# VH-VL binders against q0aze0: the designs that were tried, part 176

Target 1, 268 residues: q0aze0
Amino acid sequence: MKIILVNNRFKENTEKKAQEIAGQLSALNVEVIIDNGLDEPYAGTVDFIMVLGGDGTMLRAARRYGQRAIPVLGVNMGTVGFLSNIEINELAEYLPLILREEYSLEARMMLEVAVFQQQSLLTRVFCLNELLLRSNSPRMLSFALEISGQKLEPYRGDGLIVSTTTGSTAYSLSAGGPIADPQLDAFIVTPVASHIINKRPLVVSPEREISLHLLEEREAIIGIDGQIKMDFGAENRVLIKRAPHPLLMVNLKAKPFFTSIDRSLQRQ

## First folded at step 7 (VH-VL)

Design E3 (framework fv_bermekimab)
Fold by ESMFold2-Fast, scan of step 7:
Structure E3 (fold): chain C 268 residues (1-268), chain A 124 residues (1-124), chain B 107 residues (1-107)
Amino acid sequence: as target 1 above (268 residues)
Amino acid sequence: QVQLVESGGGVVQPGRSLRLSCTASGFTFSSYGVHWVRQAPGKGLEWVAAISYEGSNKYYAESVKGRFTISRDNSKNILFLQMDSLRLEDTAVYYCAKDRIYYGSGTFYGMDVWGQGTLVTFSS
Amino acid sequence: DIQMTQSPSSVSASVGDRVTITCRASQGISSWLAWYQQKPGKAPKLLIYYASSLQSGVPSRFSGSGSGSDFTLTISSLQPEDFATYYCQQANSFPLTFGGGTKVEHK
């Protein structure tokens, strides 16, 4: 068995705990690769991915490894979040189940984001929560949204979010989007501070292609899962599709989505 | 070099059929929507048809709807216009043109690359 | 169909002149308008898209303005190579439609 441990190098507790866990796994004849985010993703085959940290670390792991169809377990390191399944102090209890593959998997859709400049592909990236287009200045953006060949009336405002259902409780929620059952596959398109009063969030089929581009020269950026930031100008286009593979999240312990989100919202 | 080259024009009789082709080179043909635009001798430009980058969405001018069929073969970098039931009013130079929008399926901005045109005329 | 009315049909000008061409849509088209230049015996060349965005490689003396139904192409200081026919084209809805053209010719 080969396992990747994903951690955040800049959190002292997670780095030390990752080394401790790697030692425990090695003693059980498990090969361990540590990914602290500084190097390129491990290129070899692996059987399992353990993410040690909060939701941000899980988003990075999903971007790096989510398309490989490998089980990914979120282990919380004291930071409350939605993407972890067990606490670090429970890992010893659940480790035998992990090694015997005695767990269920929950599939979570991901976005495939392709950014172009003129005719050249600048980057292709996958993400679990969302793509955000936003103004990088006090000026409103004017931009075009196209959904599977259907041209919508131009948007005017601070930006737009294209989210997965998993991302419905992230930035899309803050911008007025709906809370979506993560078992559903859908794109959620949520305007950010639209100048047009009647622009509502849209929920669309994940089989659709979504494209965005600016209609005026403006300072804008695109953000991916709040972790990747790129300048976005009038010569750029972004194409968003359903990613080929969902993220396979390990479920060792029942974590009822609706009661968890309800409790979280009461405390925000 | 970015280039579009039309072929297949010629002299036809009314009521007959003709197929025009447009071969693309120097850019990623499969990533762009493409158009057919015609111009009768001494007259202005008239948009004829367009096809999305993937080939799923097709659009036609009312004067040619039901008679002309636009299609593309992305593996060969070639655009087609099948012209059936030709009329004298179809006499024109036919241009193929690439839209500037990358990965557009229903939005077209403007045609940034054009071929040199192929002439369709009628005998008698 | 959206009808595009272009005026004037021709204009006589000298090098250094400011030339203005107008285009009117029969319905609102927001800013979905492009401008083209065509020289005799040649294919058209894109000058401006989305009403006011200058196509890469086009000289800055060309500019576009307007939104909704009324649009203008301006050549601030006409050069010898600018004598040509100019066309507007709406991209708001199908079928796409061109204006009738404006010929810019020598005085």
Scores: ipSAE 0.000, ipTM 0.438, lowest interface PAE 15.3, mean pLDDT 86

Design E30 (framework fv_bermekimab)
Fold by ESMFold2-Fast, scan of step 7:
Structure E30 (fold): chain C 268 residues (1-268), chain A 124 residues (1-124), chain B 107 residues (1-107)
Amino acid sequence: as target 1 above (268 residues)
Amino acid sequence: QVQLVESGGGVVQPGRSLRLSCTASGFTFSSYAVHWVRQAPGKGLEWVAAISYEGSNKYYAESVKGRFTISRDNSKNILFLQMDSLRLEDTAVYYCAKDRIYYGSGTFYGMDVWGQGTLVTFSS
Amino acid sequence: DIQMTQSPSSVSASVGDRVTITCRASQGISSWLAWYQQKPGKAPKLLIYAASSLQSGVPSRFSGSGSGSDFTLTISSLQPEDFATYYCQQANSFPLTFGGGTKVEHK
């Protein structure tokens, strides 16, 4: 059995804990690879991925390994979030179940994002939550949204979010998007501070291809899962589709989505 | 540097067939949708047909549907228009034109590069 | 099919004049309208797309406005090279359709 431990090296307690867990796993004849985010993703085959940290660390793990169809477990290190399943102080209790593969998997869709400069591919990335297009100046954007060969009325405003159902509780929620069951595969398209009175969030089939480009020369940014940023101008185009493979999230204990989100909203 | 060059026009008799070609250079032909647009002598522009960048989606004006066939060869950077059952009202200069949008999903925005045109006319 | 109606069919103008050309669609086309310039014996040149987006390399004296069914092309200060025929074209649905053209000629 080979396991990747994903952690954030800039949090000293997680680095020490990762080393401790690696030692425990090695004693059980499990090979451990530690990914602290600084090196290239591990290229070899692995059986399991354990993410030590908050939602941000899980988003990085999903971007690096989500397309490999490997079980991924989120272990919370004290940060409140939606993508962890167990707490660090529960790991010892659940470790035997992990090693015996006694758990269920939940598939979470991901986005495939291709950004072009002219007709040349600039980058292709995968993400779990969303792509954000936003203005990088006080001037509002004017941009075109295409959905499977259909041009919608032009958007005018601060930007747009194209989200997975998992991302429905992230930035899309803050921008007025709906809360979606993460068991559904769908794109959620949420405008950011639109100047058009009837621009509503859209929920569209994951089989559709979505594209964006600017209709006026403006300073804009493309953001991916809140972690990757790149400049976006009138010469650029982004194409978004459902990624070939979902992220396979490990369920060791009941963490019902709807009661969790309900409690989170009541605390606001 | 970016250019489109039409060929294949000429004098034809009513009811006959003619094939037009358009050769692209100076840009990545396979990334763009392309159009055929015609203009009768002294008259306005009339859109004729378009083909998607990958070649799988084809679109026609009602006046030519069933008689004209658009196709492309991305390996040779050539666009074709096969014109069957030609009529006197098909007399025009035929332009090929590139859409400005790349990798469109069947969407079009405007034609930013045009050829010089090739004349199709009829003899009695 | 969406019919595009341009007015006027011709306009006489002098260098320095403000010239306005209108285009009306028989049904709503959102902002999906392009404007072209054509000189005698030459292929058309794209000026504006998406109703108001200026094509790269086109002088700023050209501007487009409108949405839905009514659109306007404006040349703020006519130059000698601007005497030409202008066409609108809807890109909202197939078949794509052009307006009948507006000839801008010398007074």
Scores: ipSAE 0.687, ipTM 0.865, lowest interface PAE 1.8, mean pLDDT 91

Design E31 (framework fv_bermekimab)
Fold by OpenDDE, second read of step 8:
Structure E31 (fold): chain C 268 residues (1-268), chain A 124 residues (1-124), chain B 107 residues (1-107)
Amino acid sequence: as target 1 above (268 residues)
Amino acid sequence: QVQLVESGGGVVQPGRSLRLSCTASGFTFSSYGVHWVRQAPGKGLEWVAAISWEGSNKYYAESVKGRFTISRDNSKNILFLQMDSLRLEDTAVYYCAKDRIYYGSGTFYGMDVWGQGTLVTFSS
Amino acid sequence: DIQMTQSPSSVSASVGDRVTITCRASQGISSWLAWYQQKPGKAPKLLIYAASSLQSGVPSRFSGSGSGSDFTLTISSLQPEDFATYYCQQANSFPLTFGGGTKVEHK
């Protein structure tokens, strides 16, 4: 078995724990790769990904490895979030199950985000939570939203979020989006401070495609999962689709989503 | 210096064919949808046809459908209008116009740049 | 097809006047309406897009309003160079259609 341990190099406690766990796994004849974000994603074949940290680390892991259909386990290290399945102090208990591959998987839809400039693909990213388009100035943006070729009302506001159901409890929630069942595949399109006071979020079929482009020559920003940032202007467009592969999240311990929402949201 | 320049207009006989061209400069032609709009003498504006930035989507007014063909060569920054089976009612100044929005793949948002137009008329 | 009805067909005005032109769509077109100005012997010029957005370089005395089916172009204070014919155009669906035009003339 080969396992990738994903941690955050900027969090010393996760680095130390990754080393410790790596040693333990090595002692059990498990090959271990540590990915702390410093290097490019490991390109070789692996059997399992263990994410040590919070939701942010999981998002990074998802972007780096999610398209490879590898089981990903979130191991929480004292943070509040929605993407961890077990706590770090529980790892020893569940390690035998991991090694025996005795666990269930939950498929989580990811976004495929493609950003273009003058017909050229600038970047293509798979992400677990959301794509954000927002103004880079105090002024509202004007942009076009198209869903499967349908031209919607010109959008005016600070921005727009296109989120997965997983991402519904992230920035989309703060912007007034609905909380979605993570087991549901859908886009959540959430306005950010629309000039239309009653602009409502949209729940969109994962079979549809979403396109965004500016209606004016102003500077905007695209954000992905709150970790990737890029400039976005009139010459750019973004296409959003369902990623061809879901993130396979390991489910070792039952974690009722809806009964934990109140607790988790109160702590955020 | 964004510019569109039409050419190919002239005097024709009914039933004949004519090919109009529109040459674009000063902007990334291949990134925009483009239109043909015509105006009969002393009359209003009439949309004729549109084509998406990559040329995959074409749209026509009912009055020209089946007779006119819109096309483009992005490598040469040229828009074309092949007009077949011309009729007297096709008499007009024909304008090419650039859609104001990038990447018009079937949706258009207005025409922000126009050519000077080329006249198509018929011999008596 | 979506029919665009402009009113009035012509208007006589003086410099400094407030001029209002209306455009009505036969069905809802959201805010996908453009306004153009055309002077004799010249190509049309885009003034307003998306019903109320001012095209770059267009004087602020021009403004557009409306959504759905009823739209208005307003010239707050008519200038000598504003005597022209104005057209509305729906960009909601194909075929694209123009209004019949409104000629703004000297009183």
Scores: ipSAE 0.429, ipTM 0.787, lowest interface PAE 1.8, mean pLDDT 93
Fold by ESMFold2-Fast, scan of step 7:
Structure E31 (fold): chain C 268 residues (1-268), chain A 124 residues (1-124), chain B 107 residues (1-107)
Amino acid sequence: as target 1 above (268 residues)
Amino acid sequence: QVQLVESGGGVVQPGRSLRLSCTASGFTFSSYGVHWVRQAPGKGLEWVAAISWEGSNKYYAESVKGRFTISRDNSKNILFLQMDSLRLEDTAVYYCAKDRIYYGSGTFYGMDVWGQGTLVTFSS
Amino acid sequence: DIQMTQSPSSVSASVGDRVTITCRASQGISSWLAWYQQKPGKAPKLLIYAASSLQSGVPSRFSGSGSGSDFTLTISSLQPEDFATYYCQQANSFPLTFGGGTKVEHK
């Protein structure tokens, strides 16, 4: 059995805890590869991915490994979040079930984002939460949104978010998007500070292709999961579609989504 | 140099067929949707047909539906217009034109590169 | 089909004049309108797309405005090379349709 252990080296004592867990796994004849975010993703085959940290660490793991159809377990290290399944102090209790593959999997859709410059593919990335297009200056953007070959009325404003249902509680929520049941697969398209008062968030089939391009030259950026930032100009075009594989999230214990989100909203 | 060159025009008899070709150079032909537009002598522009970048979506003006067929060969950078059952009203200069949008599956925004045109006329 | 009505059919102008050409769609076409310039014996040239977006290499004296059904092309200060026929074209729905053209000619 080979396990990738993903951690955030910039959190206090996270490296020490990762080394401790790696030692425990090695004692059980498990081969451990540690991914602390500094190097390229591990290229070999693995059986399981264990993510030590909060939602941010899980988002990074999903971009690196989410398309490989490998079970991914989120282990919380003290921060409140939606993407972790168990707490670090519960790991010893659940470890035998992990090693015997006695758990269920929840599939979470991902976005495939392809960015072009004058018909040449500039980059292709996958993400779990969202793509954000936004202005990088005080000036508003003018841009075209296409959904499955249909041109919508031009958008004018600060930007747009294209989100998964998993991402519905991230930036899309802050921009006025709906909270989505994690059992649904859909794209959520949420305007950011639109100058057209009646521009509403859209919920569309995940089988649709979404494209964006600027209708006039502006300073803009594309953001991926709040962690990757890229310049976006009038010669760029972005295509967004359902990623070929969902992220396979390990479920060792029931986590009640609706009561968790309700509690979080009371604290806002 | 970005260029489109039409060929295949000429003098035909009513009811006959003619195939026009348009050869592309200087850009990635396979990435763009392309159009056929015609112009009768002394008259305005009339859009005839369009085909998406991959060839899956084809569109026609009502006046040519069932008579004309648009196709493309991306390996050779050639656009075709097969014109069957030709009528006197089909007399025109035929232009091929590239749409400005790349990888458009059924969307078109404007024709930024045009050929010089090829003339189709009738005898008798 | 969406009918594009262009006016005027011709206009006589002098160098330095402000020239305005209008285009009306029989149905709403959002901002999906392009403007072209055609000189005698030549293929058309794209000036503006998406109603107001200036095509690369086109002089800034050309501008487009409008949305829905009413659109305008403006040449702020006519130059000798601008005497030509101008066409609007809707890109909202199939079949695509052109306006009848406006000839800008010397006084």
Scores: ipSAE 0.673, ipTM 0.858, lowest interface PAE 1.8, mean pLDDT 91

Design E32 (framework fv_bermekimab)
Fold by ESMFold2-Fast, scan of step 7:
Structure E32 (fold): chain C 268 residues (1-268), chain A 124 residues (1-124), chain B 107 residues (1-107)
Amino acid sequence: as target 1 above (268 residues)
Amino acid sequence: QVQLVESGGGVVQPGRSLRLSCTASGFTFSSYGVHWVRQAPGKGLEWVAAIWYEGSNKYYAESVKGRFTISRDNSKNILFLQMDSLRLEDTAVYYCAKDRIYYGSGTFYGMDVWGQGTLVTFSS
Amino acid sequence: DIQMTQSPSSVSASVGDRVTITCRASQGISSWLAWYQQKPGKAPKLLIYAASSLQSGVPSRFSGSGSGSDFTLTISSLQPEDFATYYCQQANSFPLTFGGGTKVEHK
């Protein structure tokens, strides 16, 4: 069995805990690869991915490994997050189940984001939560949204979010989007500070293709999961579709999504 | 100069095995997914197999699944296709091809660099 | 498997003509389609990837369009070097599949 341990190298206690867990797994004849986030993703074959940290660490792991159809377990290292399944102090209890593969998997859709410049592909990236298009200046954007070749009336405002259902509780929520059951596959298209009264969040089939481009020369950025930023100009186009593979999240412990989100919203 | 060069083709008999090789030069071989594509005389292109840049994920056409094995040696910049239980229907020019864009996730977009091809023919 | 159907199988054209080749996927492939040109005795050459992105070094008279299941390769003004066989190829899911090819030949 080979396991990747993904951690946040910049958190001292998380690094020590990762080394401790790696030692425990090695003692059980498990080969361990530690991914601190600073190097390229591990290129070899792996059987399981254990993410030690908060939701941010899980988002990074999903972008690096989510398309490989490998089970990914989120282990919370502090404050309660939405993407972790167990707490670090519960790992010893659940480790035998992990090694015997006695767990269920929850599939979470991901976005495939392709950014073009004129006729050339600039980059392709996957993400778990959302793509954000936003203005990088005080001026509002004017942009076109196409859904499966259907051109909508132009958008005017600060930007747009295209989110997975998992991302419904992230930036999309802050911009007025709905809370979606993460077991539902859908795109959630949420305007950011639209100046058009009739622009509402859209819930769209995950089989649709979504494209965005600017109608005027403006300084804008594309944001991915709140962690990657790319400049976006009038000569650029972005194409968004459902990624080929969902992230396979390990479910060792029934985590009640609706009560968790309700509790979180009451505390804000 | 970016190039791929196939070798190992020849005349075969039914049920025999061959191993094709494809040597890469002029680019970082270990960063790209690579493919085998074949073309029977006078026929169209048929995709045969692909392997991710790291070598762990392998994909096959239904017609060759269980008989052909794709592999790579990134230290030597060589792609292989082990062809077992050869049939008359496997007679073709075999091309190796590099995928266009590097991806950490191992997804393919199109084949931008091709070898010259190596002919596998049937006799007897 | 995703079946790729090209039409026409062949087209007779003259230098300067606008040539249109279509490709239909048996199921949705988003924009994950490439177009190739092949001349007799030569390896294929990539023309278009991601349905509409022009490969570096390919003349601007070549263009691709379409998404989902229906795709088109257009040569706006056919040149003598463009007489060849053209193939579409879906890159959405494994196994990868090619269309049957379209031969562009002299009238």
Scores: ipSAE 0.000, ipTM 0.434, lowest interface PAE 13.9, mean pLDDT 86

Design E33 (framework fv_bermekimab)
Fold by ESMFold2-Fast, scan of step 7:
Structure E33 (fold): chain C 268 residues (1-268), chain A 124 residues (1-124), chain B 107 residues (1-107)
Amino acid sequence: as target 1 above (268 residues)
Amino acid sequence: QVQLVESGGGVVQPGRSLRLSCTASGFTFSSYGVHWVRQAPGKGLEWVAAISYEGSNKYYAESVKGRFTISRDNSKNILFLQMDSLRLEDTAVYYCAKDRIYYDSGTFYGMDVWGQGTLVTFSS
Amino acid sequence: DIQMTQSPSSVSASVGDRVTITCRASQGISSWLAWYQQKPGKAPKLLIYAASSLQSGVPSRFSGSGSGSDFTLTISSLQPEDFATYYCQQANSFPLTFGGGTKVEHK
């Protein structure tokens, strides 16, 4: 068995804890690769991915490894979040189940984002939560939204979010989007401070292709999972579709989504 | 140098056929939807047909449906218009034009690059 | 089919004048309208797309406005090179359709 430990070396004790866990796994004849985010993703075959940290570390792991169809377990290291399944102090208890492959998997859709500069592909990235298009100045954007070749009325406002159902509780929620069951596959398209009062969030089939481009020369950015940012101008176009593979998230203990989100919303 | 060059126009008899070509250079032809637009002598512009960047979606003006066929060869950077059952009313300069949108199978926004045109006319 | 009606069919103007050309669609086309300039014997040139978006390289004296069914092209201060015929074109639905044109001529 080969396991990748994904950690954030810049947080207190995460590097030390990752080394302790690696030692424990090595003693059980498990080969361990530590990914602290600084090097290229590990290119070899891997049986399991263990993410040590909060939601941000899980989002990074999903972008690096989510398309490989490898089980990914989120282990909370003291930050509260939605993407972790167990706490670090529970790992020793659950480790035997991990090694015996006695767990269930939940498939979570991902976005494939292709950014073009004129007609040339600038970059292609995958993400778990969302793409954000946003103005990089106090001036509002004017932009075109296309869904499977259908042009919608132009958008005028601060921006737009294209989210997965997993991302429905992240930035899309803050912008007024719906809470979606993460077991559903769908795009959620949520306007950011639209100047058109009745521009509503859209829930569309994950088989649709979504494209965005600016209709006026403006300074804008696109954001991926709140972690990657790129300049976006009138010469750019972004194309969004469902990624070829979902992220396979490990469930070792019951984590009821609806009671969890209900509790979180009441504590706002 | 971004350029479109039409060819194949000439004098034809009514009821006959003619094939127009448009050769693209200076841009990635295979990424863009392209149009045929015509203009009769002393008259305005009339949109004739369009084809998506990959060639799978084709669109026609009602006046040419069933008579004209648009096609493209992306390996050679050439757009075609096959014109069958030609009528006197088809007399015009025919322009090919690139749409400004790229990698889009169903939409068009505006024609930002045009050829110089090729004349199709009839003898009596 | 969506019919595009331009007004006026011609306008006489002098250098420095403000020129306004109107285009009306027979049904709603959102903002999916382009404006073109054509000089005698030459191919058209794209000026404006999506009703109000200025094409790269087009002088700022050209502007477009409108949405739905009524659209306007404005030349704020006419220059000698602006004497030409102007066309609107809807891009909302197939078949695409042009207006009949407006000739901007001397005086």
Scores: ipSAE 0.351, ipTM 0.755, lowest interface PAE 4.6, mean pLDDT 90

